# Designs tried in a protein design chat: VH-VL binders against Protein RTF1 homolog (VIP5). Part 29

Target 1, 136 residues: Protein RTF1 homolog (VIP5), of Arabidopsis thaliana (Mouse-ear cress) (q9c950r261to396)
Amino acid sequence: VPTFEDVKEVTIRRSKLAKWLMEPFFEELIVGCFVRVGIGRSKSGPIYRLCWVKNVDATDPDKTYKLENKTTHKYLNVVWGNETSAARWQMAMISDGHPLEEEYRQWIREVERTNGRMPTKQDISEKKEAIQRTNS
Short names: E, the ipSAE of ESMFold2; O, the ipSAE of ESMFold2 at other seeds; V2, 0.75 times the mean of E and O plus 0.25 times the DockQ between their complexes.

## First folded at step 16 (VH-VL; framework fv_levilimab)

Design aa4 (from q6 with light chain Y34F; at its last look DockQ between E and O 0.96; V2 from the best seeds 0.78)
Fold by ESMFold2, look of step 16:
Structure aa4 (fold): chain C 136 residues (1-136), chain A 122 residues (1-122), chain B 111 residues (1-111)
Amino acid sequence: as target 1 above (136 residues)
Amino acid sequence: QVQLVQSGGGLVQPGGSLRLSCAASGFTVSSNYMSWVRQAPGKGLEWVSVIYDEGDTYYGDSVKGRFTISRDNAKNTVYLQLNSLRAEDTAMYYCAREDVGDYRYYYGFDVWGQGTLVTVSS
Amino acid sequence: DIQLTQSPSSVSVSVGERVTIDCKSSQSVLYDSFNWLNWYQQKPGQAPQLLIYWASTRESGVPDRFSGSGSGTDFTLTISSLQAEDAAVYYCQQYYSYPLTFGQGTKLEIK
C-alpha cells in the first residue's frame, strides 16, 4: 500500500498542469498521478479529495474553459474509490496545494469501502522518477 | 435549453407548512449541486440550503431544523419542505443550480428558477 | 459567518459613464490561489444572473464592459460604457464557506 509520502510525491498541482498542458508528454505523464479535486465546501472553506488520474479527455472541443492564462478543452478523468466514481473534471478545479494526511486517509478508506484498486508502490516510484526527469 | 420551473408557495399562517418544487429540464438535478436562495420583499438575497449530487445537505442557520431540502431523481425535481413557518420566512424563494454536470466544475449559481412567493401572515 | 458590505447602496448615472461598485468581506476569501467571490445582476422582476466568478472571470455571454477586480477582502465590480439595460441591483457573494452569503446589494439607476 503506498504511504502518504509516496502519494504526496506524485500529486500534481494546478500550476504544473497549466505549465505542462501543451507538452507532447502531458497525458502520458499525468495518467497514474494524483490530483486534489475541489468538490465543494464546508463551514471552514473548500474541501478537496485526493483522486487518481485515469486519463485525459479532450473529446468535446466545444467544452473550453480558462486554466490560468490558457484556454483548453482538456479534462481529467479521475477516480476516488473505484471505477463507479469516475468523474471528468476541469483542471481549473484542481488544487495548487499539497495533499493533507486526512485526505490520504479518506482516500484509503474509500478504496476499502468500494473494493477499489490502487497503484502499487512500484508504480508510484516510476511516476516519481518520470516527474523528476520532467522537472530537470 | 436549461431551465428551472418552480411551483408551490402561497399564503400560510405562522406555524404552518409548505412544500416548494423546482423541476429541471435540459440537465439532471442528481448530477449537480442544487440550492435554494430567498429574498424578503424589498431586501437582499439569503442562501437557504443546498443538496449535493451525492446527497449531502447543508442549511443556513435561520432555517436549520425547520426546512428540509430533498429531491426526486425520477421526476428530476428538487423540493424544499418549509415547516414551523414564521413571519420572517416571507420571501420570494428561488432554486438555483451550481453546474457540476458531466464536465465538472462549480463557479456559482448559473441557472435560476423564476421564483415563488411564500407569505406567512396572521 | 462571512459578512459582505457593498458600497454605494445606490447610484444614478448616465449612459456611457463608468460605474464602480465595491464589496468588502469580513474575512479573506482568498484560498488556493482563487478569490471565492462572485457578482450577480438582478434586473427588475427577474432572478439574479451570474456575471463574474473568482473575483475577475466573466461568465459566458457577459459583455466585456463588466469587469471584476480585487483580492482577499476588497473587491470591485466595474461597468465601463454603461448601457440602459444595465439598470439593476448588483450583489457580491462569497463562495468560500457555508453559509454562503451575499452583500446587501447596490441599486444602479439610469438618469
Scores: ipSAE 0.784, ipTM 0.914, lowest interface PAE 0.7, mean pLDDT 92
Fold by ESMFold2 at other seeds, look of step 16:
Structure aa4 (fold): chain C 136 residues (1-136), chain A 122 residues (1-122), chain B 111 residues (1-111)
Amino acid sequence: as target 1 above (136 residues)
Amino acid sequence: QVQLVQSGGGLVQPGGSLRLSCAASGFTVSSNYMSWVRQAPGKGLEWVSVIYDEGDTYYGDSVKGRFTISRDNAKNTVYLQLNSLRAEDTAMYYCAREDVGDYRYYYGFDVWGQGTLVTVSS
Amino acid sequence: DIQLTQSPSSVSVSVGERVTIDCKSSQSVLYDSFNWLNWYQQKPGQAPQLLIYWASTRESGVPDRFSGSGSGTDFTLTISSLQAEDAAVYYCQQYYSYPLTFGQGTKLEIK
C-alpha cells in the first residue's frame, strides 16, 4: 500500500548513514527505512535495488571498511522481497542518490512475487517523523 | 585458505571446443561474483564473462554466443565452455573472484586462479 | 565501451625513486560519488593482483608506497620509494559498466 512517495521519504542515502554512523540512535533510526543497494552493473552502468533495512550487524570487529572518511565494522542486513533474501551489505555500497520509480516498482513486484511483507503507511509515517526529529 | 585452481586448457583446432574449470576452496562460489579474464600472448587483459551469485551472466561481445559460463555449486567450481574457437581466442584464461560473500561489496578482482593456456591453431 | 589509455607504455627506474603511471578514460567513471577505477599489478609469470580500488583506496596488505589519485577521466598510480619487487606490468581497469575494460598496461622495470 505504500506509494513511491511514501518509500522515497524514508530512503536513507549513504551521506546520511555516514553522518549518523556513530550516534547512539543509529540502528533504531535506520531499521525500517529503505536504502538503495548497489548490486552490480549493466552495459549502462551501476544498478541498484531498493531494499528494506532489517538490522545493523556489528558482530565481527575485524571486518572493517571505510565509509567516506570514517572507519566502521557496521553492516546493514537488508531484504528485497521476503526474508529469504536477507543479505548483509557494507554501507559504502549504499547509493547517495534518490530512489527511481522503476526501482520502487521492481520492489513491489518482488514483494508480491515472494509473498513478502511491506511496511504500512503508518509505519512509514512514524519513521518519517523520527528522521525529521533527527535532522532538526 | 582462499584459492582458485584451474584446469582444462590445451591445444585445439579452429572450430573446436574446450571446457575450462576453476575450483574454489576457502570460500563459496555461489556467494560471490565469478569472472573469466583472458590475456593473449604479449597482450593486455580482456574481461570475458561473469556469473553472479543469483545466477545472472554477462559476456564480452567477442565471445557472446560462443562461450558459456556456468557453475556446479556442489563441487564449488566455475566453468567456461569455449565453443567455435578461433585463432584470436588463443590466450591465458584466468578465473577471478569479486568478493561479495555475505559481506556484500564488489569493488574488484581480489583472488585469481593461476591461469590456463588455450592455444587455437591449425 | 569505455577505453582506458595508460602512459607511459614502459618505464625503467631505480630502487628508491618515485614512479607515476597515468590512466585516461574515454568517458567519466565518476558515479554516485565514486570513481569506478581499479589498479592491478601483474608480476612476471603470475596472475594480476588488485592494488587500488575506487581510484584511491588501497587493498588490504598493499604497502603504503602505492597510492592512487584522480577523478572522472584522469587517474594516476604513484609508487613512492620503489622496491625491486615492484617490477611488474600495471593495469588500470574500469569497473563502471560491462564490458569491463583494462588499460593496455605499463611495464615497470628496475634499472
Scores: ipSAE 0.669, ipTM 0.877, lowest interface PAE 0.9, mean pLDDT 91
ESMFold2 (binder alone), look of step 16: mean pLDDT 92; pTM 0.943

Design aa5 (from q6 with heavy chain D56E; at its last look DockQ between E and O 0.93; V2 from the best seeds 0.83)
Fold by ESMFold2, look of step 16:
Structure aa5 (fold): chain C 136 residues (1-136), chain A 122 residues (1-122), chain B 111 residues (1-111)
Amino acid sequence: as target 1 above (136 residues)
Amino acid sequence: QVQLVQSGGGLVQPGGSLRLSCAASGFTVSSNYMSWVRQAPGKGLEWVSVIYDEGETYYGDSVKGRFTISRDNAKNTVYLQLNSLRAEDTAMYYCAREDVGDYRYYYGFDVWGQGTLVTVSS
Amino acid sequence: DIQLTQSPSSVSVSVGERVTIDCKSSQSVLYDSYNWLNWYQQKPGQAPQLLIYWASTRESGVPDRFSGSGSGTDFTLTISSLQAEDAAVYYCQQYYSYPLTFGQGTKLEIK
């Protein structure tokens, strides 16, 4: 079971998504990572879910939007617990902040509730190394 | 193609009830965040309530406890039940969408119904 | 609750001129590198329409004579080269937290 620290290390922020958006390695790198998806707000402000990236969808070139200073039609397909939660989100709705421990605990509870799947420690180690090599 | 068509307004005495309807076409209400916004005659806009795709609801302070937002997914329709009506509830009531299913994002209220007038008068 | 105060309450200007409308928030709406503030236009007898989101980004189909600026608590809508069809009431709206709130509106008349 990956720890909160394990998941934090492979959680990608909006600014990084925007930085890597046009790189040929983008889709291979991002699949299997985590993102914080904005899912609305409460009385205390925006709320997020920690979601696992399943793939990058770019099949409709007419679905363009602005991500920082760039225009794209790439979307992230993510899951929160299992495949019944699958959803396709604009990267503009991904947080540029780090995950909260409560968001991690809610992710764990939802995976357990739905009998979902998690990345292994090996999966996370490989993603961490890929991210680090990309930054070098 | 995308539109919201409202119905159910009218004249009601103080203390009475009404149910407003908002029928969607071109998208699925259960995959979206749907809100009600009202406007008293000659006045500004006031957010009333929202229902999320997963069913969570929120209400403005002035209507909390008296109004209930709900939906019927089979009819692709959002409702606002107005109970214990007061004179200050007199307004044009708008239904509005803020989240788009399939290709998800939420920037603001991008699709509005035509409005329906509720008048609370003795 | 976050209160939004607009100024002026009304303004009357000629076609082709420029106008600015200010919106002041009682609390910052800057969060996660976004300003969660929107602008809407409401023409007589119509529902409101979204013009600007995240303080400065135009909604699809909105003419470039509409622009938004500001950050934190202080925001401005600028309308340049006014057209007759721009006569409307303009509202700012915070999109940060519940309850969502609007400014009281600014009535723009074309002389």
Scores: ipSAE 0.841, ipTM 0.928, lowest interface PAE 0.6, mean pLDDT 92
Fold by ESMFold2 at other seeds, look of step 17:
Structure aa5 (fold): chain C 136 residues (1-136), chain A 122 residues (1-122), chain B 111 residues (1-111)
Amino acid sequence: as target 1 above (136 residues)
Amino acid sequence: QVQLVQSGGGLVQPGGSLRLSCAASGFTVSSNYMSWVRQAPGKGLEWVSVIYDEGETYYGDSVKGRFTISRDNAKNTVYLQLNSLRAEDTAMYYCAREDVGDYRYYYGFDVWGQGTLVTVSS
Amino acid sequence: DIQLTQSPSSVSVSVGERVTIDCKSSQSVLYDSYNWLNWYQQKPGQAPQLLIYWASTRESGVPDRFSGSGSGTDFTLTISSLQAEDAAVYYCQQYYSYPLTFGQGTKLEIK
């Protein structure tokens, strides 16, 4: 079971998504990573969920939006818990902040509640190394 | 074609009750965030309540405990139950969508109903 | 609660001229590198319509003569070349936290 630190190391911020958006390695790199998805707001401000990226959807070129200084029609299909939670999100709705421990605990609880899948520690280690190579 | 059609307004006495309806076409209410926003005559806009796609609700302080937002997914309709009405509740009531849909995002109220007038008077 | 104060309360301007409308927030709405502030237009007898979100991004179909700027607590809507159909009341709105709140409105008249 991956730890909070394991997941934190492979959580991708909005600014990184925007930086890598047009690179040929983008889809291969991002699939299997985590993102913090904005899911609305509370009395205390915006709220986020820590979600696992399953694939990049670019099948409708007419669904364009702004991501920082770029225009794209790429979306992230993510899960929280199991595959029944799968949802397609604009990358503009991904946080540029780091995950919170409570968000990780909520993710773990939802995976357990739904008997969902999660990455292995080996999967995360390989993803961490891929991210490090890309940042070099 | 995306549309919100409202009904259920009218004249009521103080202390009375009324239920407003907001029927959606061209999209699914349970896949979006749905709000009520009101505007007293000659005044500005006041957010009243929201219901989220997963069912969470929030209310403005002036209506908390008296108003209830709900929905009927089979009828693709959002409701606002107005109880213990007061003169200051007199307003045009709009329902409005925050688009989340199949291409999830939310930026603000992009679709509005035509408005339903509620008048609270003796 | 976050209060939004608009200025001016009303303005009368000729077609082709430029107008600015200010919105001041009682606390910052800058979070996660976004300004969580919208602008709406409400024409007489109509429901409001979204013009600008995230302080500066135009909604689809909104003419480019409308622009938004500002950050934190101070925001401006600019209409650079007024058209007759721009006569309306304009509202800023924060969507940072509940309760969502609007400015009191700015009435724009074309003279």
Scores: ipSAE 0.825, ipTM 0.924, lowest interface PAE 0.6, mean pLDDT 93
ESMFold2 (binder alone), look of step 16: mean pLDDT 92; pTM 0.938
ESMFold2 at other seeds, look of step 16: ipSAE 0.804; ipTM 0.916
ESMFold2, look of step 17: ipSAE 0.811; ipTM 0.919
ESMFold2 (binder alone), look of step 17: mean pLDDT 92; pTM 0.940
ESMFold2, look of step 19: ipSAE 0.807; ipTM 0.916
ESMFold2 (binder alone), look of step 19: mean pLDDT 92; pTM 0.943
ESMFold2 at other seeds, look of step 19: ipSAE 0.798; ipTM 0.914

Design aa6 (from aa1 with heavy chain E54S; at its last look DockQ between E and O 0.94; V2 from the best seeds 0.82)
Fold by ESMFold2, look of step 16:
Structure aa6 (fold): chain C 136 residues (1-136), chain A 122 residues (1-122), chain B 111 residues (1-111)
Amino acid sequence: as target 1 above (136 residues)
Amino acid sequence: QVQLVQSGGGLVQPGGSLRLSCAASGFTVSSNYMSWVRQAPGKGLEWVSIIYDSGDTYYGDSVKGRFTISRDNAKNTVYLQLNSLRAEDTAMYYCAREDVGDYRYYYGFDVWGQGTLVTVSS
Amino acid sequence: DIQLTQSPSSVSVSVGERVTIDCKSSQSVLYDSYNWLNWYQQKPGQAPQLLIYWASTRESGVPDRFSGSGSGTDFTLTISSLQAEDAAVYYCQQYYSYPLTFGQGTKLEIK
């Protein structure tokens, strides 16, 4: 079971998504990473969930939106627990902050509750190395 | 054509109850965030309640415990149950959509119903 | 709760002129590099309509004479080259935390 630090190392922030958006390696790199998805708000402010990226959807070129200084029609298909939670989100709704340990614990609980999939520590190690290669 | 059509308003005595309805067309209520917002005559806007696609709900302080938001997915309709009504609940009640949909994002209330008037007086 | 205070409470200007409406928040609505502040227009006898979200992004179909600016606690809606149909009440709204709250409104009249 991956630790909070394992997941944190492969959680991609909005600014990084915007930086990599136009690169040919974008989908290969982002699939299998985590993102913090804004899902609404509480009395304390915006609420985020740690979600696992399953693919990049660019099916409808007319569904354009602004991501920082760029325009895109790419969306992230993500999962929180199992496939029944699959949802397609604008990258503008992804947090530019770091994950919280409580968000990680909520993710773990939801995967367990729904008998969902999670990455292995090896999967995460490979993603971490792929991210490092793109930063070189 | 995206629309919200409201019904269920009227005159009611203090302490009474009403149920407001908000029927959606052109989109699916259960895939979106739906809110009620009210406006007393000649006054500003007050957010009342929201229901998420998950079914989670939140309420404004002035109505918590007295009002209940709900939905019927088969009828594509959102409801607001108003109980223990008071004179200060007299207002135009709007339902409104925050478009989350299949291409998920949210930024504000982009579609509003026409409003239904609730009058609470003796 | 976050309180929003608009100024002026009303304004009367001529077609073609520029108007500025301010909104001050009792606490910051800047979070995660976004300002969670919206602007709405409500014409007489109508429901409100969304104009601006995230403080400065125009909703689809909103003319470019409407613009939003500001950050943190201080926000401004600017209408350049006013049109007769812009006569309305304008509301700011924080979209940061529950309960969602609106400013008290600014009535814009055309001379």
Scores: ipSAE 0.769, ipTM 0.902, lowest interface PAE 0.8, mean pLDDT 92
Fold by ESMFold2 at other seeds, look of step 16:
Structure aa6 (fold): chain C 136 residues (1-136), chain A 122 residues (1-122), chain B 111 residues (1-111)
Amino acid sequence: as target 1 above (136 residues)
Amino acid sequence: QVQLVQSGGGLVQPGGSLRLSCAASGFTVSSNYMSWVRQAPGKGLEWVSIIYDSGDTYYGDSVKGRFTISRDNAKNTVYLQLNSLRAEDTAMYYCAREDVGDYRYYYGFDVWGQGTLVTVSS
Amino acid sequence: DIQLTQSPSSVSVSVGERVTIDCKSSQSVLYDSYNWLNWYQQKPGQAPQLLIYWASTRESGVPDRFSGSGSGTDFTLTISSLQAEDAAVYYCQQYYSYPLTFGQGTKLEIK
C-alpha cells in the first residue's frame, strides 16, 4: 500500500500542470499521478480531494479555458475511490498546494469502502522517476 | 440554449409558506451546484442557499431552519421551500447555476433565472 | 462571516470615461494562489450577470473594457471606456467560504 509520502511525491500541483501542458510527454506523464481537486467550500474555505488521474481528455476542442497564462481544452479524468467516481475536471480546479495527511487518509478509506484500485509501490516508483527526469 | 425559468411567488401573510420552483433547460441540475439569491426592493443581493450535485446543502444565517432547498431530478427542477415567512423576507428570489457539469469547474453564478417576487405583508 | 464594502455607493460619468469601483473584504480571500472574488453587473429590471471571476479573469463574452485587479482584501473593477449600456449596479461577491456574501453595490449612471 503506498504511504502518504509515496503519494505526496507523485501529486502534481496546478503550476506544474501549466508548465508541462504543451510538452509532448504531458499526457503520458500525468496519467497515474495524483492531483488535489477543488470540490467546493465550507465555513472555513475551499475543500479538496486527493484523486488519482485516469487519463487526459482532449476530445472536445471547443471546451477551452485559461490555465495560468495558457489556453487549453485538456481535462483530467480522475478517480476517488473506484471507477464509479470517475469525473472530468478542468485543470484550473486543481490545487497548487501539497496534499494533507487527512486527504490521504480519506482517499485510503474511500478506496477500501468501494473496493477500488490502488497504484502499487512499483507504479509510484516509476512515476517518481518520470517526474524527476522532467524536472531536470 | 441554457435557461432557468422560475415560478411560485406571490403575496403571503407573515408566518405563511410558499414554494419557489426553478426549471432548467439545456443542462442537468443534478450535475451542477444550484443556488438561490434574493434581493429586497431597492437593496443589494443576499445569498440564500445552495444544493451541490452530491445533494449536500448550505444556508445563509437569516434563513437557516426556515427555508429548505431541494430538487427533483426527473423534472430537472430546483425548489426553495419558504416557511415561517417574515416581512424582511420580501424580495425578488433568483435561482442561479454555478458552472459545474460534465466539464467540471466552478467560478461563480454564470446562469440566472428571471426572478420571482415574494411579498410578505398583512 | 466575510463582509464586503464597496465604494463609491454611486458614480455618474460620461461615455468614454474611465470608472473604478473598489471592494474591500473584512478578511483575505486569497487562497491557493486564487483570489476568490467575483464581480457582477445588474442592469435595471434584470438578473445579475457574472463579469469577472478570481478577481481578474473576464467571463466569456465580457468586453475588454472591463477589468478586475487586486488581491487579498482590496479589489478594483475598472471600466476603461464607458459605454451607455454599462449603466447598471455593480456587485463584488466572495465565494471563498459560506455564507457567500456580496458587497452592497455601486450604482453607475451615465451623465
Scores: ipSAE 0.788, ipTM 0.913, lowest interface PAE 0.7, mean pLDDT 92
ESMFold2 (binder alone), look of step 16: mean pLDDT 92; pTM 0.941

## First folded at step 17 (VH-VL; framework fv_levilimab)

Design bb1 (from aa5 with heavy chain V50I; at its last look DockQ between E and O 0.96; V2 from the best seeds 0.83)
Fold by ESMFold2, look of step 17:
Structure bb1 (fold): chain C 136 residues (1-136), chain A 122 residues (1-122), chain B 111 residues (1-111)
Amino acid sequence: as target 1 above (136 residues)
Amino acid sequence: QVQLVQSGGGLVQPGGSLRLSCAASGFTVSSNYMSWVRQAPGKGLEWVSIIYDEGETYYGDSVKGRFTISRDNAKNTVYLQLNSLRAEDTAMYYCAREDVGDYRYYYGFDVWGQGTLVTVSS
Amino acid sequence: DIQLTQSPSSVSVSVGERVTIDCKSSQSVLYDSYNWLNWYQQKPGQAPQLLIYWASTRESGVPDRFSGSGSGTDFTLTISSLQAEDAAVYYCQQYYSYPLTFGQGTKLEIK
């Protein structure tokens, strides 16, 4: 089962999403990665969830928003736990920070609670290699 | 069209109770964050409470323990139960939405109800 | 709790003039490369309306004459060419942490 370090290596930050947004490889690269999704706030500040990217939704060109001084209508469909929790998010709501171990533990617990699916270590290894090739 | 319609205000004595209602149309309250914000006559805005799409709640310091936010998803309505009312609770009460709907984003209160006046006086 | 202090408390200016309204936060609201601060406009007899979010991004339908700036603890709302319809009370609001808080408001009048 993938470790925190495995997931951390394939978690994509907002600045990377903005950098790659217009590239032809964007959707194929980002699907299967993780992102930290902003889900509100607490007494201590903004709260994030570690979510698994299922696909990129660009089907409504009128739903535009700003991402790092670019304009886009691309959204991430992500899952926390199982597929019944699938939700569409603006990439502007994705954190530019690295995941926390507590966020990983919460993701694991939610997958267990909902009998959800998770990537294999091989899935993550292949995604890590794809990210490395893109950064080179 | 997106709309919030409020009801339930009025005059009440100190120590009394009142329940405010906020009915939504054009969107689903259970898919959004819903807040109450109040404004004493001639004064500024004070955030009162919020209920998240998944049901978690938070309260302002001045009302915690006395006020309860809730909702009825079948009626698409948010409530604020005001208990142990005091003169300083006299205000126009607004309900407001943070839009986190189908495209999951939140920026601030983008939709407001018309307000309902609560007066606490002997 | 995060306290927001606006200045001035009121201002009376002519159409076409430039107006600035300041908001100072008791602690930084800069987090994750965003400033978690909004501006609202409340016209007489109306509910507030969201004007600017993330300190500098205009809400849909907000005229270009409105701009927001600043970072951390110090923020400014600027109206570059005042129109008669801009007469209102303006509030800053932090949405960084609970409890959410507003500034005390700045009343803008046309003279």
Scores: ipSAE 0.767, ipTM 0.904, lowest interface PAE 0.8, mean pLDDT 92
Fold by ESMFold2 at other seeds, look of step 17:
Structure bb1 (fold): chain C 136 residues (1-136), chain A 122 residues (1-122), chain B 111 residues (1-111)
Amino acid sequence: as target 1 above (136 residues)
Amino acid sequence: QVQLVQSGGGLVQPGGSLRLSCAASGFTVSSNYMSWVRQAPGKGLEWVSIIYDEGETYYGDSVKGRFTISRDNAKNTVYLQLNSLRAEDTAMYYCAREDVGDYRYYYGFDVWGQGTLVTVSS
Amino acid sequence: DIQLTQSPSSVSVSVGERVTIDCKSSQSVLYDSYNWLNWYQQKPGQAPQLLIYWASTRESGVPDRFSGSGSGTDFTLTISSLQAEDAAVYYCQQYYSYPLTFGQGTKLEIK
């Protein structure tokens, strides 16, 4: 089971998505990472859900939106728990903050509740190295 | 064509009950966030309640405990049950969508119904 | 609860003029590098329509003469080169936390 720190190191922030958006390696890099997806609000402000990126969807070029200083039609298909939660999100709805431990605990509980899949520690290690090479 | 068609409403005595309906076409209510917003005569807008795609609900303080938002997914319809009505509940009631659908986002209320008038007086 | 106070309460101006409408929030709505503040237009006898979201982004189909600015607690809607069809009540709305709240509205009349 990956630890909170393991997941944190492969969680991609909105600013990084915007930075890498136009790179040919974008989908290869982002798939398998985590993102914090805005899912609404509470009495205390916006709520995020820690989700696992399954693929990048660019199949409808007419569905454009602004991501910071760029325009794109790329969406992230993400999962929280198991595959029945799969949903396509605008990257503009991805947080630019770091994951919270409570968000990680909620993700673990939902994967367990739904008998979902998790990345292995090896999967995380490989993704971490890929991110580091890109940041160099 | 995306549309919200409201029904229900009318004149009711204080302490009475009423059920408002909001039928959607062109999108699925259970895949979106659906809200009620009201406007008393000559006054501004007041958010009343919301139901999320997964079913979680929130209410404004002035209606909490008296109003209930719900939906019927088979009929693609959102409801607002108004109980223990008071004169200050007199307003035009709008249903509204936050488009979370297939291209997940929630920037604001992008689709509104035509409004339904509720008058509470004796 | 977050209260929004708009000013002015009403304004009467001529076609072609510039109008500014201010919205002041009782608490910051800046979070995660976004300002969770929207603007709506409500023409007589109609439901409101979304104009601006995240304080400064125009909704699709909204004319360029509408612009939003500000951050944190202080926000402004600007209508440049006013048109007759812009006569309406304008509302700011915070989208940060429940309960969602609106400003009291600003009535814009064409002289």
Scores: ipSAE 0.797, ipTM 0.918, lowest interface PAE 0.7, mean pLDDT 92
ESMFold2 (binder alone), look of step 17: mean pLDDT 92; pTM 0.943

